# Ledger of designs, part 1: VHH binders against Low-salt glycan biosynthesis nucleotidyltransferase Agl11 (agl11)

No score or structure here was measured in a lab: all are predicted.

Target 1, 357 residues: Low-salt glycan biosynthesis nucleotidyltransferase Agl11 (agl11), of Haloferax volcanii (d4gu70)
Amino acid sequence: MKGVLLSGGTGSRLRPITHTGPKQLVPVANKPVLEYAVEDLKEAGITEIGVILGHKGREEIQNLLGDGSDYGVEITYIVQGNPLGLAHAAGCAKDFVGDDDFVMYLGDNILKEGVVDLVESFESGDFGAGIALQEVENPQQFGIADVDDQGNVTQLIEKPDEPPTNLALIGMYVFSPAVFDAIEQLEPSWRGELEITDAIQSLLEDGYAIDSHVVEGWWKDTGKPEDILEANQLVLEDKSLKKRGTVSDDATVDGRIELAESATIEDGAVVRGPVSIADGAVIKSGTYVGPYTSVGPNSTLEGVHIENSVVIGESSINTSGRIVDSLLGKGANIGSADDFLPEGRRLVVGENSQLKL
Below, numbering starts at 1 at the first letter of every chain, in headers, positions and changes, except where a header shows other numbers; antibody chains are not in Kabat numbers.
F, E and O stand for the ipSAE by ESMFold2-Fast, ESMFold2 and OpenDDE, each averaged over both directions (binder to target, target to binder). V2 = 0.75 x the mean of E and O + 0.25 x the DockQ between their complexes.
Where letters were taken out, [cut] stands.
Atom coordinates printed by the task and the answers are left out, and those that the model quotes come from them; centres of patches stay.

## First folded at step 1 (VHH)

Design a7
Fold by OpenDDE, look of step 3:
Structure a7 (fold): chain B 357 residues (1-357), chain A 120 residues (1-120)
Amino acid sequence: as target 1 above (357 residues)
Amino acid sequence: QGQLVESGGGLVQPGGSLRLSCADAGSIFSSYAMAWYRQAPGKERELVARISSGGSTNYADFVKGRFTISRDNAKSTLYLQMNSLKPEDTAMYYCARVTDYYEGLWSDYWGQGTRVTVSA
């Protein structure tokens, strides 16, 4: 079985964070989202991975993943042209996949349980596709699966106006090579895209069995800043956190803290986990770092009260203000303003941004 | 973005030979399938040859054993050895990182091209 990792998209909903980089490289708990996918595939025994590259972030993604050797996998890059939908992206992998089954993984998705169960289930039978489902509050925004009383998929509909269920397709699929034939027969949807949901529906119509699973663990599509923050919370909650860095004697550290080797918590700083602090990060005196905060590499925090936030990296935050529910882009510089309010601020800050709060 | 640089084109007589090179200054060359395309005046761009990341090769029908696509991953360079050239081979030759599209081979990552002219 092979892996097909989708790393396309504009990341428009994550702007201004994605003005300079792809959304798949946005860190969750100080790890690029894309790395979670690679790790999940590897965990499932998949070591041949095709990475489908869009227009944006090709270099950055390649710099991160390289040839895959650092991750114990073999990477083949697949150049995608225009983003014409998920099914289109999958179709680009036809040569790479060949006659093998493959997992399609959306590179901006994070799944708590990984894909091992999905893969094993698929391999245990004769299926055209394997899909993972999750109940969602807004089914109109997703591909939806209708199921019978036995849980068998009877229909798949992309973003239905009147969804038959609230079971949404999440961003991990297992496919047989038959999906390529289905994709070739697809017509663009009303959105002008080749929909993966339609491809799977086509398989169903052609008589293929669809292996479906309702995922019990959490899943996130990291398309919006809020999604990143939620993902950060969920990952930090579940992650084994280790302290490797330097904690001063007069610092207060409570809860679960991941502290990178070259990270420092100085005297008078307060850190309450779960928190992740990356290499080169310095938490200075007077700083409060609260739960579900990730501090990216080479960031300096001084005097700020920050919680439930993601500092991507290379940032300087020197303020007596409060920052909550924020995603701060790389190279952010935040200082104090004369009209400083002690109330918490919610920020989405692009790369190399300068703010006075 | 033009990180591919073709070279080796020129004027050659019918029956002659040329060796085209494509230097990839970009990232992981070995992780890409590569291809040569050509475009003659007034004609559509067409595939000449493809080589997978693993070294598997495919050729257009008009090649008929005259051309050989190869790659040197250590040098991040793609080659096209062209023998027994014909006037019909006159075209701009392009190097590309490629993938399979359901409608055929496709790429949006091209070099600037090198001109091959076969004339008596």
Scores: ipSAE 0.342, ipTM 0.719, lowest interface PAE 1.1, mean pLDDT 90
Fold by ESMFold2, look of step 3:
Structure a7 (fold): chain B 357 residues (1-357), chain A 120 residues (1-120)
Amino acid sequence: as target 1 above (357 residues)
Amino acid sequence: QGQLVESGGGLVQPGGSLRLSCADAGSIFSSYAMAWYRQAPGKERELVARISSGGSTNYADFVKGRFTISRDNAKSTLYLQMNSLKPEDTAMYYCARVTDYYEGLWSDYWGQGTRVTVSA
């Protein structure tokens, strides 16, 4: 079995964060989203992975993953020239996968369960495809499955006006090579894209059995800033956290924290877990770091109260204010305007920034 | 990553042979499928031969039996051995890192080409 890992897309909903890099490299609990997918594939015994590259972030993704040896896998890079949808991206892997079955994993997704159970369910029978499902509140926004009492898929519909169920396809699939013929026959959807749900529906109509697996546990599509924050909460809640760095005598640390070996918490700082603090980060006096906060590499925080936030890295925050529910891009510099006249905020913000002051 | 640089083209008589090389400056060469394309004057580029990262080859019908694609991953080099050349093989030949499903011209992954001329 091979893996096909999709890492395309513009990441426009994560702007301005994605102006400098691809959305799949935004960290959750100080680990790039894409690494979770590689680890999930490896855990399922998949060691040959094709990574589908889009227009943006090709070099950054290749620099992160290399040839795959750091993860115990072998990576082949495959360029999706035109961004024509998920079925198009999957079709780009045809020569890579050959006659093997494969897992298709959307690289901006994180889930608790991983893909082991999905693969085992698929392998328990003779299926053309296997799909992961979860109940959603807004089924009109997803590909929707209708299933019988035995778990067999009876219908798939992309973004239906009248959904038959609330069981949505969630970014993980297992395919036989038969899917490539289905993809070749597709016409673009009403959205102008080749839809993966239409490819699977074609398999169903051609007489293939389609396996379903209703996922237990959480799943997040990390397409928006609030999704990154929610994924950060979920991962920090589950993660076994280790305190390796330096905590000064007059610092206070409560709860579970991850403190990297070269990270420091100095006198007069308070940290209340679950939090993650990466290498080179310094938490200085007057700082409160509250639950569900990740402080990225080489960042310095002084005097600030911060909670439920992600500092991506290389940032300097020296102010007495509060920062909550925030996603701060790499190299952010937040200082104090206490001594300036006229009184007021001093801002340099880029296109698509979202601020509530 | 890195620039693709083709070499080995030239002028040759019908029935002759040439060996094209493509150097890829980058440590990720072994992770890509690679291909040779050609473009005759006034024509669209067309696939000549393809080799997957795992070594599987595929050839256009018009070159089958005459051309051999190969790769040396240790040297990050792609080759095309061209035998029994015909005047209709006259074209610019391009090395490419390729997608495996929807082939097309992608300027980000093309070399500048090497000219092959087969005189009648």
Scores: ipSAE 0.000, ipTM 0.213, lowest interface PAE 13.2, mean pLDDT 85

## First folded at step 7 (VHH)

Design z6
Fold by ESMFold2, look of step 7:
Structure z6 (fold): chain B 357 residues (1-357), chain A 118 residues (1-118)
Amino acid sequence: as target 1 above (357 residues)
Amino acid sequence: QVQLVESGGGVVQPGRSLRLSCAASGFTFSSYAMGWYRQAPGKQRELVARITSSGGRTNYADSVEGRFTISRDNSKNTMYLQMNSLKPEDTAVYYCAARYIGTWTDYWGQGTQVTVSS
């Protein structure tokens, strides 16, 4: 079985964060989202992975993943020639997968369960495809599956006005090579894309059995800043966090924290877990870092109270204010206005930023 | 390099049959989906019939369904269009096309004229 990892897309819903890099590299608990996908594939025994590169961030993705050896896998990079949707991207993997079954993993998705059970369910029978599903509260916004009592998919419906179920397709699939014939016959949808849902529906109409697997536990796409913050909470709650860096004698640390070897918590700082603090980060006097906060590499925090937030990295935050529920882009510089006249906030803010001051 | 060469066109009377062939070279024929398209005078190019790389599925335009049959012989690198019960409205230049979804690359032939007239 091979893996096909999609890393394309514009990331428009994560602007301004994605103005400087691809959405798949935004960290959750200080690990790029794309790395979770590689690890999930490896856990399922998949060691040959084709990474589909989109128009943006190709070099950064290749620099992160390399040839895959750091992850115990072998990576082949595949450039998507015409960005006509998920089925188009899957088609680009045809030569790479050959006659093998494959997992298709959307690289901006993160989930607790991984894909082991999805793969095992698919392998338990003779299926053209297997789809991962999750119950959702707003099914009108998703592709929806209708299933029989045996777990076989009977119908797929894109964003239905009257959904027959609340079982939404999430970003993980298993395919036999039969999917490529289905893709060959697709026409672009109303939005001009070749839809993977239409390819799967075509398999169903041709008489293939389509497996379903309802995923246990949480799942998030990383489509919006709120999703990143929620994923950060869920990952920090679930994972084993290790304190390896330097904690000064007069610092206070309570609860579970991940503290990288070169990270420092200095005298007069307070950290209350679950928290992740990455390499090169320094938490200085007067700083409170509260639960569900990730402080990215080479960031310095002084005097600030911060909670339930993601500092992506290389940031300098030196202010006595309170920051909550926030996603701070790489290289953010937040200081105090105490020394300026006239009094007020001095902002250099990029396109598509959302602030509540 | 890549070549698609249509043959079998001509002038025929209504109700008769023609068989078009498309000889392919310069690529691995069995890896490509194939299709026939046509362009009538004053009209846009339209799909006539399509066949998957495996040969497992075919699709037809409504106007030709039941009268035309697409097939392929991967051992001869050739695709065919059997056109039965021809009508004057079938008059067009017929083009062979090949598509590889691995690179989303399309190739086109030069076309062959089919004229159906009394």
Scores: ipSAE 0.423, ipTM 0.783, lowest interface PAE 2.6, mean pLDDT 89
Fold by OpenDDE, look of step 9:
Structure z6 (fold): chain B 357 residues (1-357), chain A 118 residues (1-118)
Amino acid sequence: as target 1 above (357 residues)
Amino acid sequence: QVQLVESGGGVVQPGRSLRLSCAASGFTFSSYAMGWYRQAPGKQRELVARITSSGGRTNYADSVEGRFTISRDNSKNTMYLQMNSLKPEDTAVYYCAARYIGTWTDYWGQGTQVTVSS
């Protein structure tokens, strides 16, 4: 079985963060979202991975993943010329996949349970496809699966106006090579995209069995800033956190803390977990780092009270202020204006920034 | 350069058969989905039949279902359309088309005339 990892998209909903990089590289608990996918695939025994690249962030993604050796996998890069939909992206992997079954993983998704169960279930039977489902509040926004009383998939519909169920397809699939024939015969949906849901429906219509699973664990599509924060909370809550860095004697550390080897918590700092602090990060005196905060690499925090936030990295935060529920882009510089006249906030705000002051 | 060349068209009486061929060159034939389209005078071009790159799946227009058979020989870079039980309504210029999934771009032949007349 092979892996097909989709790493396309503009990431427009994550602007301004994605002005400088692809959304798949945004960190959750100090790990790029894309790495979770690679790890999940590897955990499922999948070591040959095709990465489908869009127009944005090709080089950055390639720099991160390389040839896959750092992750114990083999990576092949495939360029999707036009973003014609998920089915098209999958179709681009046809030559890579060959006659093998494959897992398609959306690179901006995080699944708590990984894909091992999905893969094993698929392999245990004769299926055209395997899908993972989750109940959602807004089924009109998703591919929806209708199931019978026995749990068999009877229909798949992309973003139905009148959804038969609230069971939405999440961003992990298992496919037989038969899906490529289905994809080749697709027509664009009303949205103008080649829908993966339609491809699966086509398989169903051809008589293929669809393996379906309702996911019990949490799943996140990290498309919005709030999604990143929520994912960060969820991952930090579940993750085994290790302290490897330096904690000064007069620092206060409570709860679960991940502290990277070259990270430092200095005297007078207070850290309350769950928290992740990456390499090169320095928590200075007078600083409070509260629960569900991730501090990215080479960041310096001084005097700030910060909670439930993601500091992506390379940032300097030196203020007596409070920061909550925030996603801070790489290289952010936050300070106090106490010494400046006239009194007032001074902001350099980029395009698509969102501020609650 | 991608080239598609249709052949086998002609004039036949109703109920007769024709076999169209499309010879492909300039691309990896086995990687392309293929199809036949037709355009009658004063009408829009319409799909007649499609076949996947592997040949594993075929689709037909309702009007030709059961009468026409699309096939391909990847070793010869050729696609075929067996047309049986031809009707006057089948009179049209028949076009060969190729689509690559990666680019989702269609290539077209010049067409071959099929005329069904008593």
Scores: ipSAE 0.829, ipTM 0.939, lowest interface PAE 0.5, mean pLDDT 94

## First folded at step 10 (VHH)

Design n3 (from m0 with S31N)
Fold by ESMFold2, look of step 11:
Structure n3 (fold): chain B 357 residues (1-357), chain A 117 residues (1-117)
Amino acid sequence: as target 1 above (357 residues)
Amino acid sequence: QGQLVESGGGLVQPGGSLRLSCADAGFTFSNYAMAWYRQAPGKERELVARITSGGRTNYADFVKGRFTISRDNAKSTLYLQMNSLKPEDTAMYYCAARYIGTWTDYWGQGTRVTVSA
């Protein structure tokens, strides 16, 4: 079985964060989202992975993943030229996949369960495809499955106006090579793309059995800033957190924290877990770091109270204010304007930023 | 890649039949989706019929029931059996191959079909 990992998309809903890199590299609990996908594939016994590269961030993704050896896998990179949809991306993997079955994993997805059960379910029978499902509140925004009492998939519809169920495809698929025949016959949808749900529906109509697996536990599509914050909370609750760095004698640390070996919590700082603090980060005096906060590498915080937030990295935050429910981009520089005239906030704010002041 | 070559075109009366072939020595069809397109004088090229690498067929509505597409992968030959021909079928007919692994299209030079009343 092979793995096909999609890393395309514009990441427009994560702007301005994604102006400097692809959305799959935005960290959750100080780990890039894409790494969770590689680990999930490895856990399912998949060691040959094709990574589909989109328009943006090709070099950054290749720098992160390399040849895959650091993850115990072998990675082949495949360029998708035009962003013509998920079925188009899957078609690009045809030579890599050959005659093997494969998992298609959307690289901006994170889930508690992983894909082991999905793969085992698919392998237990003779299926054309297997799909992962979860109940959603807004089914019009997803590919939707209808299943019978036995769990057999009976219908799939891409973003229906009148959904028959609330069971959404959540970005994890297992395919036999038969899917390529289905892709060859597709026409573009109303949005001009080749839809993977249409390919799967074509397999159903051709008489293939389609396996389904309703995922247990949480799942997040990391498409919006609030999704990143929620994923950060969920991962920090589940993760075994290790304190390896330096905590000064006059610092206060309560609860579970991940403290990387080169990270430092200095005198006069207060940290209340669950929190993740990455290598090179320094939490200085007067700083409070509260639950569900991730402080990215090489970041310095002084005097600030921060909670339920993600600092992506390489940031300098030196202010006496409070920061909550926030996603701060790489290289953020937040200081105090208290000693300046005229009094007031000094802002340099990028396109598509969301602020509540 | 190789050159696709169509044959079997010609002049035929309405209601008649023709069989088009498309081949190229050294070009193997087994991994390609194949298709026939046509282009009438002064009009845009349009799909006539498709056949996937696995043999599944699809037809334009205007030829359904009259035309049959088939392939012989061992001979690397694509066919179009054209029955009950109408003057509206007059066009240059092109063989096409598509490889979805690279989304690369290959075209033949065409063969003329003329249906005259």
Scores: ipSAE 0.453, ipTM 0.793, lowest interface PAE 2.5, mean pLDDT 89
Fold by OpenDDE, look of step 10:
Structure n3 (fold): chain B 357 residues (1-357), chain A 117 residues (1-117)
Amino acid sequence: as target 1 above (357 residues)
Amino acid sequence: QGQLVESGGGLVQPGGSLRLSCADAGFTFSNYAMAWYRQAPGKERELVARITSGGRTNYADFVKGRFTISRDNAKSTLYLQMNSLKPEDTAMYYCAARYIGTWTDYWGQGTRVTVSA
């Protein structure tokens, strides 16, 4: 079985963070979202992975993943020309996949339970596709599966106006090579995209059995800043956290803390977990780092009260203020304006920035 | 990059049969989904039949079992067997090739089918 990892998209909903990089590289608990997918695939025994690249962030993704050796996998890069939809992205992997079954993983998705169960279930039978489902409150925004009393998929509909169920397809699939024939038959949906949901429906219509599973654990699509923060919270809650860095004697550390080897918590700092602090990060005196905060590499925090936030990295935060529910882009520089006259905020704000002052 | 050349069109009586061929020159034929389209005078081009690279077929509703699309990868040739032809089937018939990776269509010049008593 092979893996097909989708790493396309503009990441427009994550702007301005994604002006400088692809959304798949945004960190959750100090790990790029894309790495979770690679790890999940590997955990399922999948070591040959095709990465579908969009127009955004090709070099950055390639720099991160390389040839896959750092992850114990083999990576092949495939460029999707026009973003014609998820089904098209999958179709781009046809030559790579060959006659093998494959897992398609949306690179901006994070799944708590990984894909091992999905893969094993698929392999235990004769299926055209395997899908993972989750109940959602807004089924109109997803591919929806209708299932019978026995749990068999009877229909799949992409973003229906009148959804038959609230069971949404999440961003992990298992496919037989038959899906490519289904894809080749597709027409653009009303949205103008080649829908993966339609491809699966096509398989169903052609007589293929669809293996479906309701996911019990949490799942996140990290398309919005809020989603990143929530994912960060969920991952930190579940993740095994190791303390390897330096904690000063007069620092206060409570709860679960992941502290990278070259990270430091200085005297007078207070850290309350769950928290992740990456390499080169320095938590200085007078700083409070509260639960569900990730501090990215080479970041310096001084005097700030920060909670439920993601500091991506290379950032300097020196303020007596409070920061909550925030996603701070790489290289963010936050200081105090207390000593400046006239009184007021001094802001350099980029395009598509969102501020709650 | 390649060229598609249709043949087999002509004049036939209602109820008659024709076999259209589309020969590929320059394509990796086996990697392409193939299709037949037709365009009648004053009408838009419409899909008649499609065959995937794997051999899965799909037909327009008006075909109703009368036409069969097939392919010979060894000969790099697409076929359309048309039986029980009707006057309304009169059109220019076009061969199309699509590669799934680029989703780009290549077209032939067409062959004319005329069904008339």
Scores: ipSAE 0.758, ipTM 0.905, lowest interface PAE 0.6, mean pLDDT 93

